VH-VL binders against Iron-sulfur cluster assembly protein CyaY (cyaY). Designs and how they scored, part 12

Target 1, 110 residues: Iron-sulfur cluster assembly protein CyaY (cyaY), of Azotobacter vinelandii (c1dj52)
Amino acid sequence: MSLTEARFHELIDDLQQNVEDVFEDSDLDVDLENSAGVLSVRFENGSQLILSRQEPLRQLWLAARSGGFHFDYDEAGGRWICDASGDSLGELLARVTLEQIGEELEFPEL
Key: E = the ipSAE of ESMFold2; O = the ipSAE of OpenDDE; V2 = 0.75 times the mean of E and O plus 0.25 times the DockQ between their complexes.

## First folded at step 4 (VH-VL)

Design b6 (from b1 with heavy chain S104Y S106W L107Y; framework fv_miptenalimab)
Fold by ESMFold2-Fast, scan of step 4:
Structure b6 (fold): chain C 110 residues (1-110), chain A 121 residues (1-121), chain B 107 residues (1-107)
Amino acid sequence: as target 1 above (110 residues)
Amino acid sequence: QVTLVESGGGVVQPGRSLRLSCAFSGFSLSTSGMGVGWIRQAPGKGLEWVAHIDWDDDKYYNPALKSRFTISRDNSKNTLYLQMNSLRAEDTAVYFCARIYYGYGWYFDYWGQGTTVTVSS
Amino acid sequence: DIQMTQSPSFLSASVGDRVSITCKASQSISRYVAWYQQKPGKAPKLLIYSASTLQSGVPDRFSGSGSGTDFTLTISSLQPEDFATYYCQQYYSWPYTFGQGTKLEIK
């Protein structure tokens, strides 16, 4: 299902805020920057996670050390799903965080 | 800390081939979301995107140039290449290499100083 | 291809002036536009991305605005070092296209 531009930006704003909250509530020493729809999470070891919106495709893109991932919004499930693997955004964020810094984080249904 | 340095330009006759190189440092093309590309500028004219390559070896070309130009990389050397075939007078330009990072958006955040290609009979 | 048209092509202004350069896309590109500054004989330098986000290290007298098809680069108080040609670039779809450039001459 294609999203309207307004709905897409609303959903992305909400999910980026939820992701920021998870990292801010964690014990991790992270540097968060949210600018013009791009959320960057810089870890103490210098590695990063980047979450960016791709409005033309109505997708969210995640860049991590292990790879780049693209997500479509699943209206029925109310969450973002990776177009290659079928994993949820929350599942992938937990996985790449564990891979990059060795810490487990729990993400809400994103 | 991020640097890109182009080389391989020169004067070449129409119909010949030329390979440009770009040595980069301060980042890795193995980093997820990272890419490097070529932008050219003819004398006194504006900027024209030529091609870029990303961390997964996906290649993107200006459709007007795709049949004559090939982009490639050597990650072990941190080097980007542009193979230019069947050169024409309109290919005369300064060729810049630049970094592109999709996590920030598909724009060019660091540029080399350029290498000049002159196609002259 | 998406065409990017800048206006004016040439602009002459005095130090301290507020100047604006406009960039129009032939179709909607949301906010996927970047602005570059190129000084004579040098490589372009990124000023702004995502229409309005200032690149680190760029003076705050530079700002960007707009969405859809109409975008503006503003310099709030022109300095002598701002003599340059300015380019907009869309990155909504490839081929990625640049505006023709605006040459800014300081009086």
Scores: ipSAE 0.014, ipTM 0.568, lowest interface PAE 7.1, mean pLDDT 84

Design b7 (framework fv_miptenalimab)
Fold by ESMFold2-Fast, scan of step 4:
Structure b7 (fold): chain C 110 residues (1-110), chain A 120 residues (1-120), chain B 107 residues (1-107)
Amino acid sequence: as target 1 above (110 residues)
Amino acid sequence: QVTLVESGGGVVQPGRSLRLSCAFSGFSLSTSGMGVGWIRQAPGKGLEWVAHIDWDDDKYYNPALKSRFTISRDNSKNTLYLQMNSLRAEDTAVYFCARIYYGSYYFDYWGQGTTVTVSS
Amino acid sequence: DIQMTQSPSFLSASVGDRVSITCKASQSISRYVAWYQQKPGKAPKLLIYSASTLQSGVPDRFSGSGSGTDFTLTISSLQPEDFATYYCQQYYSWPYTFGQGTKLEIK
């Protein structure tokens, strides 16, 4: 199903804000930068997570040290689902964060 | 604008070494999520992936070439290198440098290639 | 390794024809396939990624379709400048592999 450009941008803005909130509320020392639909999370060890809006596919892409993950919006479930694994965005964010910096975070709204 | 320009090719005898360079602009390998690789093409043949390097210096090699080839970079010069040792006639090919965006392992921008000929 | 097999290896067609090139993966790769065009003496150029997404600047006569193991690149109205070799590539699983190529000749 194709989302309108406006709806897609609203959904991306919402999820990026939720990710920022989780990291901001954590005890972790992270550097957050959000520009033109790209959210970068830089950890103390120098590694990053990048969440980017991919307009032609209407997808969110997550780049982590271990690889890349692409998400479609599931309208019925109200969440972003990995197109390869079927995992939610929140599940994958928790996993790659643990892998990358050894800290457990929960993303309960994703 | 993204550009990649290969250099260092030439004619070399079997058993010798050669170092290829790829100068790129319009992006940086120090930018998280960026990667650059080498793809080669023997005369009249198809494309073969050689190696690539990610922003965090993780290196990936074609298993058939790993023992003889080394990929490296110089971020201060925006340059990628391929060190090729113990060259064989079967290494004769055009060597292309191409960009990957992290998490997407297709190649979105390519250089024009540099020719390596291994002959006696 | 995932093997990518293209069909046909050679194709001859007239200007204005609709032509299709097929790529088959040895196992399911979802939609993680890209298509490249290589003109004689030139570097490859990305045409399509994620099976069906057209790269910016590529003419809309090019389209891609398929998922799983079978993928098709279609040119809806062949032009003289489309004389080239076309390659598919899977990027679902490392090592990332290319098809053997399809040479397109315009009659």
Scores: ipSAE 0.013, ipTM 0.630, lowest interface PAE 7.3, mean pLDDT 84

Design b9 (from b1 with heavy chain Y102F S106Y L107Y; framework fv_miptenalimab)
Fold by ESMFold2-Fast, scan of step 4:
Structure b9 (fold): chain C 110 residues (1-110), chain A 121 residues (1-121), chain B 107 residues (1-107)
Amino acid sequence: as target 1 above (110 residues)
Amino acid sequence: QVTLVESGGGVVQPGRSLRLSCAFSGFSLSTSGMGVGWIRQAPGKGLEWVAHIDWDDDKYYNPALKSRFTISRDNSKNTLYLQMNSLRAEDTAVYFCARIYFGSGYYFDYWGQGTTVTVSS
Amino acid sequence: DIQMTQSPSFLSASVGDRVSITCKASQSISRYVAWYQQKPGKAPKLLIYSASTLQSGVPDRFSGSGSGTDFTLTISSLQPEDFATYYCQQYYSWPYTFGQGTKLEIK
């Protein structure tokens, strides 16, 4: 298979750390929790973003106030791509963050 | 506090229909990643997943029950429903309503008290 | 469907004992297992998810371990309120399935 279990978890661990770093480096007061492979970002207004891994599908899932998004890893591009829209994870994270709290954040290639 | 309270159970004859309700509070099914479902337990037996619905109104069913049972919700009332058709004696069980948080997976973190359905002639 | 088999079906123990309950999946489910406690006439209560993560508010005497096909729930020092039926559940693949339960009784 294109993604082994070990590679899948390595990619998501790295990705979750990058997302945490963006929020920690921001001026935002957020509550970050990374537990059992699930990253939760809770904003001051009580809303949240959840990044979870669906190992059987080899997908990363993002839950935001506006909806749920599912991502497949694009090995050639080295990034996670939404299976519905074709947007990258970084693009969607920036969009949903702006929608939920009105702040524009820049995410690296994810 | 998260609470879920089931209602609508009772004694019903085989072949009839019954609708169960679950009133919940302390969370909203409009919240991304949130879901609510039904789990049943026959007298003296273990737990069996019936169905659940998520924040996007996507519905998931136990394949053995999908043809007879329909899950739905009313977000304005914070209420979940289970419509049960063509009831059989084997459907006799306590029906629990429970919350799922998709961000964490498909396990049930808060449960209601259950409502009893008895299918008997 | 993935079958979840618990061992033992009945376990007798005394307050203060260390007890372990096992759960075996018919195929590998990675860490996608949860454990529930159910007291007579009550709803189940979530204890552990993702094989080893304690639910908020659950006492430290409860722990979970395992991955793949073999999982264990351990209670390090049994308390009177711990006498109950325990269920494992896999959420690796639908339909989501539960073990048959282990009834923990006073010796």
Scores: ipSAE 0.014, ipTM 0.583, lowest interface PAE 7.7, mean pLDDT 84

Design c11 (framework fv_ozuriftamab)
Fold by ESMFold2-Fast, scan of step 4:
Structure c11 (fold): chain C 110 residues (1-110), chain A 119 residues (1-119), chain B 106 residues (1-106)
Amino acid sequence: as target 1 above (110 residues)
Amino acid sequence: EVQLVQSGAEVKKPGESLRISCKGSGYTFTSYYMHWVRQAPGQGLEWMGWINPNSGGTGYNQKFKGRVTISADKSISTAYLQWSSLKASDTAMYYCARWGLSGYYFDYWGQGTLVTVSS
Amino acid sequence: AIQLTQSPSSLSASVGDRVTITCSATSSVSYMHWYLQKPGQSPQLLIYDTSNLASGVPDRFSGSGSGTDFTLKISRVEAEDVGVYYCQQWSSYPYTFGQGTKVEIK
């Protein structure tokens, strides 16, 4: 199972909007910037999370203080899955947020 | 400490095959993407492509797709760049470089492999 | 592909001078990275994600910018800062570098 370019872009747009909504609905003081296909989340301590589409590989990449994580879309599960660990995007986002700022967030559709 | 050590300089004729290498040490090789960047004599840097050593997945700059092959052997922590048939225009310094821990930037670079292709 | 144009292409500075290098993109870029290639050496990371100093880089270096215009500054250039400076974007495939700015010390 492979993604077409159009499907890939649709899934990434939906994902980035979902992440923005979770942070906007939180009580966290974050700066959100979505520019040139890259979603940046800047925390008050100056650290960032960066979500970027990687079109050649049909992947979503997450850059966090602890490292970089790469995700393939799993059509059967309807989720983005880390190609190294097998964790979902939502699980990894929750973990790196807790690690960087000490706050617990849930990403229920990711 | 983290090191990327590349193979030595090569002098080749047009039409010959070649494979150059980049060996990583001091880190978990399969956890970082490895990229190849070239620099023609007196010119700037040009990105060629990447490999995910864990999955074997590759991406290429369209300019180099089909002209080179990027591969890796994770059992010896080594990435490769290969030509089946060299051209004079392949004369350049070739660098390997890895993605950084917290972002999409080249935090460590190999020392470079000079490839000279002349008749 | 996003083309990056650096200005100036080359400059000569005296020790202690302020040096400013700019990088202009043909379309919006989220972040810009900067590298220094000293004569006969591999490139080394100076600035990542527009304004962050890489490990071991002196604080006389700083980066700024957004959209299509980015700047690298050296507040007080030193003799060891000789080399070619490159900007680099990763916001769009293929990833591209600027043409380089050569910095020489008088």
Scores: ipSAE 0.006, ipTM 0.602, lowest interface PAE 11.3, mean pLDDT 86

Design c13 (from c2 with heavy chain S55Y, light chain D49Y W90Y; framework fv_ozuriftamab)
Fold by ESMFold2-Fast, scan of step 4:
Structure c13 (fold): chain C 110 residues (1-110), chain A 118 residues (1-118), chain B 106 residues (1-106)
Amino acid sequence: as target 1 above (110 residues)
Amino acid sequence: EVQLVQSGAEVKKPGESLRISCKGSGYTFTSYYMHWVRQAPGQGLEWMGWINPNYGGTGYNQKFKGRVTISADKSISTAYLQWSSLKASDTAMYYCARWGLPYYFDYWGQGTLVTVSS
Amino acid sequence: AIQLTQSPSSLSASVGDRVTITCSATSSVSYMHWYLQKPGQSPQLLIYYTSNLASGVPDRFSGSGSGTDFTLKISRVEAEDVGVYYCQQYSSYPYTFGQGTKVEIK
């Protein structure tokens, strides 16, 4: 699509910061690491969420215990949408977090 | 059963072109990224790049960008690694590897030995 | 790029010995994967995301570590465990492997 490389990285940086802020504000004991554009969220039970950027595809990828999810940016809606299910990134993050550690978190801007 | 079957060994001269292949079976080919990893004689593993077979998007280790081309034909569940002009330094075993979920190499091809010498 | 250095580069063990292999990164990484390449064979997944055993891998294998130092242990090595062990990181592009640790049985 029409998403430039610079805009793509700006959007990913913004969403990764949003995700980090949500987990930090939750007071959950999580280990956050952002290394070269890959954001890892490690939970107390040893499970992880991994957010990575796929520049050639202009996609965001999420790896969770339940599986992998790929997101395209929806310009009209201003959100990342799963290419398989149509769910937003925020909806999927909330679901996999609840499934994986039993905690309810909201990602309202995602 | 998941299998990655690679093309046979190649013996080439510097300057020649070459394309090797990796055919996936036993799974939905378009649902997994395919990566290429090389191993020079007596050396360790070195990651080269990947392709999303569904859309054809690729990523490369900068060391190999412009030196090789990664492509795929999803109609026959096959990924390719191609050189326009081989060098002696391209002599290596080349593996394709499937990127499983969550992201790690869960299945590997048997390898294709490429020998480039004058 | 993040460089991974394994130690030792090679070792010789007797069946039943405890084997420890270390992987050190030049920068902090979130996790480490481990692969085994048996003689004449393709690499195979042993451990993913630092401590998880891949399907079919015996529980004599274990992984641990964080930050820049990661360890693979074999509690009692068997003859079938010969080969070269590689650590691999996915925390940073480009993805990198360690140089390998050769394990032989004496």
Scores: ipSAE 0.006, ipTM 0.582, lowest interface PAE 10.2, mean pLDDT 85

Design c14 (from o2 with heavy chain S31G G50W N54K G59N; framework fv_ozuriftamab)
Fold by ESMFold2-Fast, scan of step 4:
Structure c14 (fold): chain C 110 residues (1-110), chain A 118 residues (1-118), chain B 106 residues (1-106)
Amino acid sequence: as target 1 above (110 residues)
Amino acid sequence: EVQLVQSGAEVKKPGESLRISCKGSGYTFTGYYMHWVRQAPGQGLEWMGWINPKSGGTNYNQKFKGRVTISADKSISTAYLQWSSLKASDTAMYYCARWGLPYYFDYWGQGTLVTVSS
Amino acid sequence: AIQLTQSPSSLSASVGDRVTITCSATSSVSYMHWYLQKPGQSPQLLIYDTSNLASGVPDRFSGSGSGTDFTLKISRVEAEDVGVYYCQQWSSYPYTFGQGTKVEIK
């Protein structure tokens, strides 16, 4: 079933904070900006990852160099799942980070 | 709304230093990377580099690395492109352009013509 | 660096003609952007991420392609479409533009 607006915002705030923590704890030189449900991660090579909430669809959207990915929240699994591939958000974040900057990062269950 | 306003045309001699500017307005200046793109007379567009105004971090096209310096002053929402010693081959129109999301140049300055001749 | 080659280098069209410009990359790229530089003006965004129209751009413009070959089409060219068209890749450093295609209306 669809999430309430309040729960959706709580889940997005939590996952964006967890993503920020991973990048802040890494030794990578990244620039982080989090405003109004949009988290942008800017890498030294000039490329970005953008995580944005999409309230009408109750989805999280990820924009990466390789493309755009849309995620639905899986209540049973407690994580965000790509609606096209079935991959978890953590798996996709690790993959696109490796693709864009050549660094392996491990993300928690998001 | 969003505007990028560049400094005026410059006429210089080889060996002289120069700094040109690009002032952003109508948006959060530190929220977007600023790029510099040049266009030599009768030629196409060539990417020079970018700056992240929030951190001061820069990246350069190898062709221009060490020949120019990109900087920014976030207190006045202005990015700069600087030469320590100009060459005749630096004659070109120089554009600043904002990197919109997701990753295209959404706004461009009007251009600064730099002419270097003896 | 990924080199982008546009074809043709220049063309002359009559109002109402269909115009096709191609952009070929030396290596595969994920997306292609297209810009138009009208005489005496700064470049302006036309198409981003291969096929998306930029804000305010008429729907007579369209983009397509994948891998190493991309195209920009103008279904019925108008006098105001005069200028130089550039493709641009952002898939890898350094970011590169094609050499440009000059479109003239006669």
Scores: ipSAE 0.006, ipTM 0.566, lowest interface PAE 12.4, mean pLDDT 85

Design c15 (from o2 with heavy chain N54Y G57R P102R; framework fv_ozuriftamab; at its last look DockQ between E and O 0.27; V2 from the best seeds 0.00; counts 0 for: pae E 12.5 > 2, grease 20.1 > 18.9)
Fold by OpenDDE, look of step 5:
Structure c15 (fold): chain C 110 residues (1-110), chain A 118 residues (1-118), chain B 106 residues (1-106)
Amino acid sequence: as target 1 above (110 residues)
Amino acid sequence: EVQLVQSGAEVKKPGESLRISCKGSGYTFTSYYMHWVRQAPGQGLEWMGGINPYSGRTGYNQKFKGRVTISADKSISTAYLQWSSLKASDTAMYYCARWGLRYYFDYWGQGTLVTVSS
Amino acid sequence: AIQLTQSPSSLSASVGDRVTITCSATSSVSYMHWYLQKPGQSPQLLIYDTSNLASGVPDRFSGSGSGTDFTLKISRVEAEDVGVYYCQQWSSYPYTFGQGTKVEIK
């Protein structure tokens, strides 16, 4: 709500790095691309996830096969929460990853 | 089938207020952001802003911030673009466009022509 | 703001010709989307995420590129391909379109 642009960018950079780390540490064959606030995760089966910053809205958006999800940063909890479902970014990432490639990953810091 | 149906053409004078509408159907309205794109006569496309119909949260192109208001009534699956005081330079075709699952405009309204002249 | 410059601004081709449209960005973008606005119609999605063909779009259309340079190609242009083509980026705010490329058929 009162999130500054600078803080917002920092938070986005951090979460995208965390997401990258999880995939890099996994045994999954993924291609990662991070440019201009958009993180693309491309799986071996050709499917992908896209995490993009939405600066005017101070949101993080996740695009997956099953849909688009929009997250607000919860300062109190220190995590990104879906504005529609209340799920954490980590929960959503785990779900869509499982749906798209059948692999279970955990994103405990998200 | 996904459809975006916009309100009819408007002929207005400078200083008048206006609200145009975009009704979505064939999909869950609150699950997709709705954006507005302007096209001045003989010109290209220009992104104005968008809204999350679920929460009502809006984002604007800085160029249009304060000049227009984007809103939505999710009970009738309708998004709005409104001016409190029109200018001649607001003369343009206005499109609503749904932001698809992968962050592109996958469906567009038929457009609403707004003509502002004294 | 990231500015997108298309080249050429206009072109005239014969049916069956190969058409190439480029889009140059002032800063690196992750993906480029392409739209076609036929005369008197609303824009329609052609290519998303740089190289993915939108539903219902014929495979004579293709997209490629990375960084600051992106390209839309029509392998064999048809009469129905007449209109103005726009590239568009979502990598940074404000989201912007190219100025458009008008394609006409001789």
Scores: ipSAE 0.012, ipTM 0.656, lowest interface PAE 8.3, mean pLDDT 91
Fold by ESMFold2-Fast, scan of step 4:
Structure c15 (fold): chain C 110 residues (1-110), chain A 118 residues (1-118), chain B 106 residues (1-106)
Amino acid sequence: as target 1 above (110 residues)
Amino acid sequence: EVQLVQSGAEVKKPGESLRISCKGSGYTFTSYYMHWVRQAPGQGLEWMGGINPYSGRTGYNQKFKGRVTISADKSISTAYLQWSSLKASDTAMYYCARWGLRYYFDYWGQGTLVTVSS
Amino acid sequence: AIQLTQSPSSLSASVGDRVTITCSATSSVSYMHWYLQKPGQSPQLLIYDTSNLASGVPDRFSGSGSGTDFTLKISRVEAEDVGVYYCQQWSSYPYTFGQGTKVEIK
């Protein structure tokens, strides 16, 4: 069955907090803004990563310099999976961060 | 340059089927959601629904759910809005619009005027 | 659904005038977006997230507000600013627009 609105919001809030924690724990100079279901990570070079909650489709949207990626929640695995590549959110975040700013970060299972 | 190009105006009778199109260019079509916005004659804008062009997954405004079908063909970067049986109340200008990360429409098609009359 | 009510519904201004348009929501919203639809054209984004100018939009346009009351201002209206202005919210599903404010230039 599809996610309820309340569960969907909880899952998104939790993943955005986990992503914030990774960047806050890093030595990277980043500006974090989290408001109304949108988490923005702005790097020193001016580029951004944006995680956006998509209510009508029950998806998460990641925007990176290289493009946009959409994620569905995998109930069995307890994680967000890219609908195009099958990569986990953590795997994709690590990859686009490396591509965008040259820094390697480790993300937990999200 | 990002462009959304819609199909031409349509004049139809009640009960007829119709599919109108919106072709995106100048960006990665599957990276963004595509939405449809309607404007009845002399009225304001009304959000109808949207689609993930990669998966074909849709979300509808309840007012339009069951009255229209939104679809996309990612191989030709085209989104569609379809009616199985048109009604006079479907007379309107229909816009496709690209959905931005902060929940705004950043690029709009030129519009398709649909006129349904007996 | 959150209803957005714009005021005035229409106005007539002279070139160089300050124009103020308001948008009131039935429930608190986080941000407000604004669009302009010029005669015979598609809507175009003017302001996003209450106060940010969209790309290519002249700085005579500005936005402000919070909660249930939001404002769009044109500091020195130009003839090219004629059209219908719409506010839009996304804080609640379904997404809604205001009814529009028609701006005519004398």
Scores: ipSAE 0.521, ipTM 0.855, lowest interface PAE 2.1, mean pLDDT 91
Fold by ESMFold2, look of step 5:
Structure c15 (fold): chain C 110 residues (1-110), chain A 118 residues (1-118), chain B 106 residues (1-106)
Amino acid sequence: as target 1 above (110 residues)
Amino acid sequence: EVQLVQSGAEVKKPGESLRISCKGSGYTFTSYYMHWVRQAPGQGLEWMGGINPYSGRTGYNQKFKGRVTISADKSISTAYLQWSSLKASDTAMYYCARWGLRYYFDYWGQGTLVTVSS
Amino acid sequence: AIQLTQSPSSLSASVGDRVTITCSATSSVSYMHWYLQKPGQSPQLLIYDTSNLASGVPDRFSGSGSGTDFTLKISRVEAEDVGVYYCQQWSSYPYTFGQGTKVEIK
């Protein structure tokens, strides 16, 4: 069942806040910007992560140095799932953060 | 260098089929939505729809749903816009445009002029 | 669909003039983009998210607004600014453009 527009945006707002909280609670020196519904995380080495919403498809999009990843919301499991790999958003965020800056972070609620 | 190169101008008759193409280069094709925007002669811009070239998922402006098919072949970094039966009212310039990660059309193809006349 | 109405639909300006273009939406939108289509060219981005200049856009351009009313300003028009300006919303499907504002330089 596809998400309503309102519920989609609520879910994206929630995940973006969770990601901001994880980085803010870390000891990492990152610049966080949330503008126009797009969250960008800029690392000290100049690389970044961009979490954007693609409302027409009800998808979350993650842009990382290693590529773009697209997530559907799994209502039954309560998590965002990569449409290509089946990985959760939390798993991919942890992986790309480690790849880009060598730091281990956990996103257990994603 | 990011480039979107579209197929050449077309002259067609009503009832004929047509597929036009947009090839992306200089970037990871599957990381960005590709959209189609039309501009009828002397008129403004009109969004037709877009495709996630990784998954093949599409979204359409209801005005064009059922009139046109948007598709992509990620193996050759190419998006397509296709009609099964053209009408004279389909005469327009058609642009492909990449939907940037900051949610604007950051790169545009050169346009494909489609002329449909009896 | 959210309809966008630009004003004026056309104008003729002299080099150095101050130009103001407005874009009114039929319902509230979060942010507005602005594009310029120069004669014989594809559209190009000028302003994203209401007020942010795209890369390479000179600071004589500015954008503002919220809700249903948005504005693009050119503080001093130059000959190269000729073309049709379009506002564009992406808050709701279908994405829509304004009808365009043609700027001619006399």
Scores: ipSAE 0.006, ipTM 0.603, lowest interface PAE 12.5, mean pLDDT 88
ESMFold2 (binder alone), look of step 5: mean pLDDT 92; pTM 0.928

